# VHH binders against HTH-type transcriptional repressor CarH (carH), part 21

Target 1, 299 residues: HTH-type transcriptional repressor CarH (carH), of Myxococcus xanthus (q50900)
Amino acid sequence: MAERTYRINIAAELAGVRVELIRAWERRYGVLTPRRTPAGYRAYTDRDVAVLKQLKRLTDEGVAISEAAKLLPQLMEGLEAEVAGRGASQDARPHAETWRESMLAATQAYDQPRVSDVLDEVLAALPPLKAFDEVLAPLLCDVGERWESGTLTVAQEHLVSQMVRARLVSLLHAAPLGRHRHGVLACFPEEEHEMGLLGAALRLRHLGVRVTLLGQRVPAEDLGRAVLALRPDFVGLSTVASRSAEDFEDTLTRLRQALPRGLPVWVGGAAARSHQAVCERLAVHVFQGEEDWDRLAGT
Below, E stands for the ipSAE of ESMFold2; O stands for the ipSAE of OpenDDE; V2 stands for 0.75 times the mean of E and O plus 0.25 times the DockQ between their complexes.

## First folded at step 7 (VHH; framework vhh_7xy4_2)

Design v2 (from u3 with M108F V110S; at its last look DockQ between E and O 0.26; V2 from the best seeds 0.00; counts 0 for: pae E 2.9 > 2)
Fold by ESMFold2, look of step 7:
Structure v2 (fold): chain B 299 residues (1-299), chain A 121 residues (1-121)
Amino acid sequence: as target 1 above (299 residues)
Amino acid sequence: QLQLVESGGGLVQPGGSLRLSCAASGFTFSSYAMAWVRQPHGKGLEYIADISGKGGRTYYSDSVEGRFTISRDNAKNTLYLQMNSLKPEDTAMYYCARDKYQWYRGGFDSKGQGTQVTVSS
């Protein structure tokens, strides 16, 4: 497995050093001799980033750059010995984009074992909610766009989405069961896009909410029967696929009519946002962002 | 540190046009869907439009369909809203928002301070 490298702007971000300073230090003091990629960009290693961090620390402390460069070999000797004994991998925030790029490349190659390996790495490095928010959901959105534009096939899209779904289901099984408030979560009738609903379920369970997850394509009458039996504190619905205002209103009306009048009903997904006025008329809450989680969970 | 700064608001006659801008910093702009939302005085937030990270997908609320156009320039980290055929009911504070993909394009995690649009004679 090749050593991880970074382009200059990523190295600058990781080290907290402006790009122009990196170039000036390299040019004048020879503190770095990065190799070039086949595309012609400078490639900076984890060691190079560590060098930049040390130079920044010393210069921030008032050491002249010429003196910092003289001290660097001794400082880096100790750091390299420690890194060799502990490993060099990092799980900093810029890695979310790297993980997404790795999974996309593996998907393009139909390399299911590699997709699995990257997913394992993500889930080992990040808590479940961060993994979903920062890696999995953005990846699925990117893959969906590429599929619609024709740069990925249906088979490629399914390969990655089915593996992600399996891991989300596993995360849900491991999540807290919840002992306060009870939500019933379902997709609209005829709605097959479930990933957002799974993400909402995961978040709610981590907020202590008991969640009954009904999944895809739940007819209004069946939802009503489930709600009658379960008597939840709220219903959360997902609708993603584009819908005419007429179809959305007809469907939401049937859903609202199948549910108790005073029961809070929330809707998330892109189609819900598009038809916000319809939701308001029918006394349905539209999920709009991070600020709504406490309202939804009753915390 | 994530920052979103809206600009381009102002007073305009009914039927007029405005172009809003949002300068984004502190995150990889092209990796996130972005949205415009508005808040009429004394009312809740109303979704207006969103655009995917790469720009290939756009969505619009019923209230602005055909009149507003969302776009982005990923090289400049800037989100835009072209507003045509403005009506008095478009009067509101307009916010740029980042979609954190919670509920699969249903969860904004940040918005700016806003820019006021007033449509009046």
Scores: ipSAE 0.359, ipTM 0.728, lowest interface PAE 2.9, mean pLDDT 83
Fold by OpenDDE, look of step 7:
Structure v2 (fold): chain B 299 residues (1-299), chain A 121 residues (1-121)
Amino acid sequence: as target 1 above (299 residues)
Amino acid sequence: QLQLVESGGGLVQPGGSLRLSCAASGFTFSSYAMAWVRQPHGKGLEYIADISGKGGRTYYSDSVEGRFTISRDNAKNTLYLQMNSLKPEDTAMYYCARDKYQWYRGGFDSKGQGTQVTVSS
């Protein structure tokens, strides 16, 4: 997997360190040697961000940056050992499945405390985005399928979904606020499935995007009013529930009409993907993959 | 190492049928949603269909709905696409992809080398 890299602005935000300080630390103490992109931009890794966080912690504790820089190798060995100790279990794949199975079993037993405990384990072991992608989203998908098949009751589905939602909201609260780009995120007016939207919000926040999250079942007119007031750089819409192409087009047309002309509108979710041609006709962007995160973030 | 290997493509006449297969390895196949995507020559990537990890949920693009069927055999780590009533506009390179797009996630993170499907009289 290509090592995830960040631009300096994003790295700064993730680490809670000003860009100027990062540059100063690099120049004065050589604590970071970021890779350069083919275009010549500095690319910071998760390791680099960890280093920055550590330096910030030490300096916040009153340690001089020069001393912190000297201690960094020892601290990083410990962190790397901890991360390697945590990272040697890199095949978190077996663990992810185990966690999902455990939470599912607990859900079946209406054991809310056990679900909570496993969630805490997941979030202690994995970074927020990885937790979402590898454990939480797959779990919810599985829960949904089991509900549809009659293996899980509505109550069981609600039990686990609400718990996961609470954790996601907490993760969003703890995420960087974002400064440079602003997105308003909402579900379609009749869409109740908001977990995907929450995941998108989390990802965007970690990319340094300011996010106004309006949630599920947002009327088109209200979205329009909000967007007029907030003047975001883009709107992101989520639609998961299956609908006819006609219904989809009617709804999306209404949404597009409620929004300022020229404002970029993005749509994601299973329904949006299925109706790509409709989106194209309405000049609405359909989210397709990793590259679109960069587009949304303006990076 | 994650691997996706597509097969079953070829030349077919309009109205004909093909069945594509994708052999997956290097990951827990049943834990991931899988998708078929295609890329016509000179055009961008187009979503066709996806299926949940356990196979209980399927979605289709409007362009293939009613003609194509996505399925999977988790015991064999294999994804399938049954294509019926093929049209010239279905001509493209077809890829199997591991799907992360569901629930507005990061999209596809892996795809195979592809198999060419050509529909021509």
Scores: ipSAE 0.714, ipTM 0.880, lowest interface PAE 0.7, mean pLDDT 89
ESMFold2 (binder alone), look of step 7: mean pLDDT 84; pTM 0.857

Design v4 (from u2 with T28D; at its last look DockQ between E and O 0.52; V2 from the best seeds 0.00; counts 0 for: pae E 2.1 > 2)
Fold by OpenDDE, look of step 7:
Structure v4 (fold): chain B 299 residues (1-299), chain A 121 residues (1-121)
Amino acid sequence: as target 1 above (299 residues)
Amino acid sequence: QLQLVESGGGLVQPGGSLRLSCAASGFDFSSYAMAWVRQPHGKGLEYIADISGKGGRTYYSDSVEGRFTISRDNAKNTLYLQMNSLKPEDTAMYYCARDKYYWYRGGMDSKGQGTQVTVSS
């Protein structure tokens, strides 16, 4: 997998360090040697961001930057050992499965405290986006399938879903605020599944996008009013529940009409993807994959 | 390293059938949802179908619903697409893709090299 890289503005936001300070640290202390893109831009890795976070921590603790820079190799060895120790366990695949199984078993037993404990373990072990992608979202999908098959009750589904939701909201609260681009995110007017939207919000926040999250069941007219007031760069809509192509088109038409002409509208979710032709006719972008995150972020 | 290798494409007459296969390696296959996507010449990527990790849930695009069937064999790390009642408009490069739960089962993070399907009289 190509190592994820960030522009300096995003790296700054992720690390909580001003761009000017990053440049100064690089120049004065050589603490970072970011790769350059073919276009000549600095590309910062997750490792680079980690370095910046460590430097920020030390300086916030009152350590002079010159001293912090000297300590950085030792700290990074410890972090790398911890990450390598955690990274040799990088086949987190077994751990992710184990966590999901544990939470599922606890859910079946109506053991809410155990579900909570496992969630805490997951979030302590994994970055927010990884936790979402590898553990939380897969768990919820599995829970949904089991509910549909009759192996889980509605109460069990609600128990685990509400707990996961609470954690995601907390992760969003702790995420960078974003500054450069602004997106308004909402579910379709009749959509009750908001987990996809929350995940998208989390991802966008970590990409440096300012997000106004309106949540589930947002009427088209109200969305229009909000967008007029906020003047975002784009609108993101989530739709997961299956519906007919006709119903989908009617709803999306209403939404598109409520929004300013020329404003980019994105739609994501299982339902959106299944009705791609309808979206195209209405000049609405359908989220398809990894590359579209950059498009949304404007990078 | 993650690898997806598609096979089974070819030339077929309208109304004919094909079965595509995708061999997956380099990741825990059963833990991921998988998808088929296609790209007609000169057009953008189009979603076709997806299937959950355990195979208990499937979704289809409007364009292929009722004609195509997605399935998987986790013991063989293989994804399948049975295509029936093929039409000229089904002509495209077909890709196997690993799905992530973006927007809650709305996105992929990787795809194979593809296999060409041509429907022509």
Scores: ipSAE 0.825, ipTM 0.927, lowest interface PAE 0.5, mean pLDDT 90
Fold by ESMFold2, look of step 7:
Structure v4 (fold): chain B 299 residues (1-299), chain A 121 residues (1-121)
Amino acid sequence: as target 1 above (299 residues)
Amino acid sequence: QLQLVESGGGLVQPGGSLRLSCAASGFDFSSYAMAWVRQPHGKGLEYIADISGKGGRTYYSDSVEGRFTISRDNAKNTLYLQMNSLKPEDTAMYYCARDKYYWYRGGMDSKGQGTQVTVSS
């Protein structure tokens, strides 16, 4: 927690400003007054270096140094407020929570253009997997809970979920096509929740896997026909909605029976983890966490 | 940096109760689903329960449903597991984990150091 200080040569290197220019700026414009050490030389703090960086930026943009000095108090006030607001934050990315809050407020107001604008900002600022992890999926989960609790209407839920789904599909289409190992991905029969399946597909595509997405509510018989035609290296299934152990076992048995005995079958989602013993008895792999991606992708 | 610190384990008799805590820091806690997993000595990890970021949805493994309750306090960045009616089969190292939405709750990406729970007479 000790305050760092620097001799002028080090401050110059850190700020990208020549020593002579630092001294000229101090003398002529009073933009900073560094403390003196007991030995009598100037000691520059991290704040002093930040001041120098701002002056360098403005002058590089063509602002006269006299004008940059006049702007400095407001700029430094903003920087100090940002530092105070981020003091506990580990992440250099500033706005995931703010983006989600902005989209929720826009959703409550039925302001679809604003939701779209914020989504565009997110996708410009974050890589696809981070956008999914930090913004898209948490937002849809929050919106779904608010709808169930009555805090959002069906129309509000649909407004935001349709926009987010479209962007997730767009991210998927832009992802690498995959050149090795082929997976067929589907939701369980009667399973409506597709966001997790799309997220898994996105992640697998970024691991180089070719993915055929069948989507929601895929009956076991239809899955079997698709697998016969496609001859994939594995099947990945999403199952989220709560089911009794009996219903889950009945459904998974039909799915297993519809698929070749030697074909690896993976299930992911909360229902799969809830009924892990059933999956093990039926020789179906349960996706548990981050370390399983390499096993599923074959890398 | 992300940290998860479990506590509250110990030795307890069959039928007893314990409450585990997990202190989280270094990430936006309320934005992520969180999970508890356990590892009996010499065995693989077993999923126990998870809870959504806002706390509105929970899931439990068959082995603990009805006996364990997962909860969170987002103001304190703390995850909890209330364990009741403990059995010798519940003896394990217990970990909290951050969960992601791949497959919709099946993408645990980090876990803590763990806290030991031992159920024995």
Scores: ipSAE 0.550, ipTM 0.818, lowest interface PAE 2.1, mean pLDDT 83
ESMFold2 (binder alone), look of step 7: mean pLDDT 83; pTM 0.854

Design v5 (from u3 with K54R R57K V110S; at its last look DockQ between E and O 0.48; V2 from the best seeds 0.50)
Fold by ESMFold2, look of step 7:
Structure v5 (fold): chain B 299 residues (1-299), chain A 121 residues (1-121)
Amino acid sequence: as target 1 above (299 residues)
Amino acid sequence: QLQLVESGGGLVQPGGSLRLSCAASGFTFSSYAMAWVRQPHGKGLEYIADISGRGGKTYYSDSVEGRFTISRDNAKNTLYLQMNSLKPEDTAMYYCARDKYQWYRGGMDSKGQGTQVTVSS
């Protein structure tokens, strides 16, 4: 979508109308027909907000809502002209930068309610995979770098990362279950950065893959036991933290040895690409880019 | 609309230096990590380096660490690769790529047409 949209709570705030009243007006009087996002949320446009403002104004002036609804068609003709003039040619990508900037400012102020409101707007406006790729993951990377450089505290980083993680887990649970091919996903031993693994799980689920997600810090022995029990079609590993070539090779060797010799193993993350020769020597595939998703998913 | 245009390649002697540039357009440059990748003739793609959107975090392949430096100028929407101490095995087509945060920095989704670097003994 090029047009800006809002979830019901944001539309309510902009129009000065209670959420419960918006729902009642939609159901009983048919004054709005909002579209749904791929995530299932009602999406309200700038035009919808303008309609709500007009209904609020009329009802504040004492017009019964049933009478105000009858007047709406002629009121909408003027509003459509105004909205069309304002809304032309906006892409979701400019909104992605704006959302990131808004959440960063709110994070700097420890304004958790504002971060939550912006996250709700993102998820109402974008499909889950685009929300992750264009907003959530870039934000977490930016926040992490600012913490490392000292422009954010650890408390600020945690505030936003915990909220983003909660939303990502919710998106994952709402994603298709997957009926095709089975992957087991885990982080390297001692790897604490889980968000890339969760993003990969989300995308694989949307490609129809069944995913067993083991999370962070999975010892090689325990991974091997899980794989023997689950008998997956592949293992996907995540490694983000910088490692020397020697440490990476030692760790990957233990992981490879714990897994069946014929089982495809993929590794992703910044550290994996740094050590491509080690991965090749151990017969481990390195995730390089967008084109690899189809191979990993078996499509 | 997305465009990545590499330049700065050429013929150089072993031990020499080159600076590659990549002009980016059609997307918000500062919001994305960027990468360099290369392909020797008849061989597969090899990851070289990447840099975060703000420029504060870089990673390098073992094969180039200490010799190559990735950088970016977000005001000019330009990615750079400074290549020093060049070796014959660095001969390849070099591509600039947009890098998404899939797997937390392993999701290259677009690359340019490339610029040839030839290191002749």
Scores: ipSAE 0.585, ipTM 0.827, lowest interface PAE 1.8, mean pLDDT 84
Fold by OpenDDE, look of step 7:
Structure v5 (fold): chain B 299 residues (1-299), chain A 121 residues (1-121)
Amino acid sequence: as target 1 above (299 residues)
Amino acid sequence: QLQLVESGGGLVQPGGSLRLSCAASGFTFSSYAMAWVRQPHGKGLEYIADISGRGGKTYYSDSVEGRFTISRDNAKNTLYLQMNSLKPEDTAMYYCARDKYQWYRGGMDSKGQGTQVTVSS
């Protein structure tokens, strides 16, 4: 589902701010950059409404709007952390499991509407990255294992995977646009599992990194052409499917050769981690954990 | 609070075997993939193996494939690493780690204090 958006009058009402003031704040201080509908109308998100509420609070407290605008990023980080934290204080763990179980049961019953409803509930309750980490990615991993074991059919797997993918794409569209660092993200030429890549894209976007997402099964030569045209700061590659070390090395060698010398190349996924020694020989960085996000972001 | 406590390390001769254990607490154990990593003295962290939350899927590094086996008991909140045919190059501090599904099972977010494994004649 497209992120719920509001017209300016509704956003104003929700935030308790006059429409004229919203327009003034946008124009003078650039505190909001609402999307426009195809018809050209401003579309405000829940985040935008939250920003407006925060600005109102500060100004009501006597803070000049110019100062409030400067403080807003920090406050929003705090709010997002608090919302993430208050959302974290309710042991979302039990809820995450319940949501996954519900979606799995619905999937088994071929109940697509129920899967959709639960997804909406998850995304309403959790910030995007938390939703991905705690609910969506675990669900898909479980679904994949059940398919492999024969407890789920291909149709069932596709049903839930496509729905989750659609939500992730939506979350990416709603994510902040990066400006300072640019990464091109792609799967290996034969890799069909793109969920990890989508999650990485989402994370990087939230870290302020500009992301060009090329998706699954990108030929090495085409990646090279894209990178030459875009001149990114780094390339991120995803590889999940198991392969021999030899096959992995051949593929990665081809990829490395297609890319400019000196360009940082990162590889993530189960296959990459399994073949760390190969990556090291080719001077390719292997994503290992949480600390590498900062490295990717250049922070 | 999330806790991971490794045990089972020690001194063993080349060709010998060890079984490592990791006791997990402070989170829903079965909901997370788990991994073993190691750090040789003076070297960086090296991935060894990981296992899905349900235990149905495992991955191994090239360096340990065929020799090591990762497993878990979710009822006991315990992760295991059976190490066979140990080599001197396996000497390292071994850590149990919780994996997030970053890059679709590629991201570690926490590890224990570790247990030392030394393979020497």
Scores: ipSAE 0.763, ipTM 0.902, lowest interface PAE 0.6, mean pLDDT 89
ESMFold2 (binder alone), look of step 7: mean pLDDT 82; pTM 0.847
ESMFold2, look of step 8: ipSAE 0.568; ipTM 0.817
ESMFold2 (binder alone), look of step 8: mean pLDDT 83; pTM 0.849
OpenDDE, look of step 8: ipSAE 0.445; ipTM 0.763

Design v6 (from u2 with Y104Q; at its last look DockQ between E and O 0.65; V2 from the best seeds 0.00; counts 0 for: pae E 2.1 > 2)
Fold by OpenDDE, look of step 7:
Structure v6 (fold): chain B 299 residues (1-299), chain A 121 residues (1-121)
Amino acid sequence: as target 1 above (299 residues)
Amino acid sequence: QLQLVESGGGLVQPGGSLRLSCAASGFTFSSYAMAWVRQPHGKGLEYIADISGKGGRTYYSDSVEGRFTISRDNAKNTLYLQMNSLKPEDTAMYYCARDKYYWQRGGMDSKGQGTQVTVSS
């Protein structure tokens, strides 16, 4: 994977350091040796940004830049150990729990900025899929449970859900475009919960699958039209809300009828799992877990 | 390392009861929803039930609703499945699984070695 690089302006913004200061530090202390683009522009890596952040931290703490620069190898070893250690599946579990608790507390306090800050920390520390799996998804599950139990208000639920959604969308935009297989993803016509679908989209994109995401509450007929136009390799549907087997069957029948014969249709979510027999009768695949990602990806 | 160990399976007569247990380790158990799934011989994996991390939400498949009860003890890192009114069609290998993905209950990422349940006269 081509290492993500940033221009100096972006690196500066990410590190919270002025461009002039970056240039000065490079020139005076040789703390960074950014690669240059073919056009001659400095290209900063995530590592470079991390170095800048560390230098800023130290200088903000009153450490002279010359001293900070001397500490940089140790810091980098620590950072590389931390990054390598972060690359090593260090069980982000303890941190994940702490982040979730922090965001939950912030949510309870209606502190949206704090939620945002913690999200930024999570996404800086973890790869997108890991962030989703270890932090965001569990958080949303917890938030949902607390809402249902009455320990969180609708407003609080919306506050955190919207923040997480925005981040997921951002991660999705940054994800590989996919080239080999194409999937159209949509919620059931009356389904409003789209977070699982977003997570699925993110996962599929990282598996190299091209994804057209239609989102929540997609009418069956409209899905049919879209699929006819796009000619995907498969359709993925999400349904979370509980419903009767009869209602589920009616809806899924309508969806299946709106889609081309022979097109693989997958359904995920709590409702789908609950009604597996219905799905089987309609020749619809029920998403069960990790093993099915390869099936969806065609690998 | 994440580990799930199922136990409690066996041979039972139709109409009988069994209680399955799943010991979990290697992750913060209470932070994750857990599920029971089963696989009849020669058939695919079938979802049975799931429970939220805190145990406040439970869901069941149509096939076991009213007969099976999923529960958990977070202090013991253990998942349970009480199975009543067992039928021959309940014969399968039973697995506990961690539900990792907020596909609002759609993403099992791990399962144990399973415990065999056989319902026969």
Scores: ipSAE 0.418, ipTM 0.755, lowest interface PAE 1.4, mean pLDDT 88
Fold by ESMFold2, look of step 7:
Structure v6 (fold): chain B 299 residues (1-299), chain A 121 residues (1-121)
Amino acid sequence: as target 1 above (299 residues)
Amino acid sequence: QLQLVESGGGLVQPGGSLRLSCAASGFTFSSYAMAWVRQPHGKGLEYIADISGKGGRTYYSDSVEGRFTISRDNAKNTLYLQMNSLKPEDTAMYYCARDKYYWQRGGMDSKGQGTQVTVSS
């Protein structure tokens, strides 16, 4: 029964209008009055997206934005009548498996526009964390397995993973920056797998945590320098790729030694769970499950 | 409503084998990674193994690597743990768990009620 809404980055993607231009149009011409969510960010309705599409169309045709804004009431009246004539869809919640299957089929055909369209549909239907948990992360895992087994090429894997990464980065931009408890997030040295770290960042931001995201392949000494400057409440580390117990212990020892004693250090990812005893000996917390999010976020 | 029902526990001698099963319902089983965790009496939960939704990737804790095998049958919505070369240290309550792709596979979001495995010394 509630009206569907979108964050500004999603509205921008749906309408084909840069975020900066949306804000300029709002400020200068008053063409939109988006609601604010309880978290304080702009929420755009389907009507707002339709307005943006009409403004984009008219300005692409050479109409001045001031003139396009004057035409909006007439254009929106006609558009709303068109939508009402079609009736409301009763298929409001497509199955997450159906979306993933559609994207896999499109990936197999190298149909990047189709993957983009399905991603838009997912993000229009689900809140960011549910979209990540139910669609984006499982899709990336499935694609990675298909690439390893040879049923997808590396080019197909890159095509979809790059698109999903771009949308995850967009979701991070739209997420609250956080106002309490500060975490510094990084991948282990030599760790290239970034998507787990980005997902953790997204979730922590939605829990109200400030996150400084350092990304891939952060050397222990550089992490130590960043932590001394930033003085965070905790460090979160991602380690996904398989590592021998010896290599894991050597690396985690250097990381622990580079960081202040008493500073909470958490590790997540499959390699961390595999080597739990090493983490315990070095006084590093291992992320095990859902209940640990509250401990990590300090709530 | 998610349901995870473990079975196959029991009493076994050191060096023996046991196969645990977990019947899953209330969610699309093949869409989620699954894990086995255990809790020795008076201790916290210990990760044992996990398997991807399609079954192509598996991971094991150091404590069970080479002795235990995780597998799944997506047509039957069932997760398995084959436990070989059992030791008294393996005595614990064993839980089937659904993994979210937290940190790209590192996050249990729910577990069952457990099945007891006891390895007599």
Scores: ipSAE 0.553, ipTM 0.830, lowest interface PAE 2.1, mean pLDDT 84
ESMFold2 (binder alone), look of step 7: mean pLDDT 82; pTM 0.842

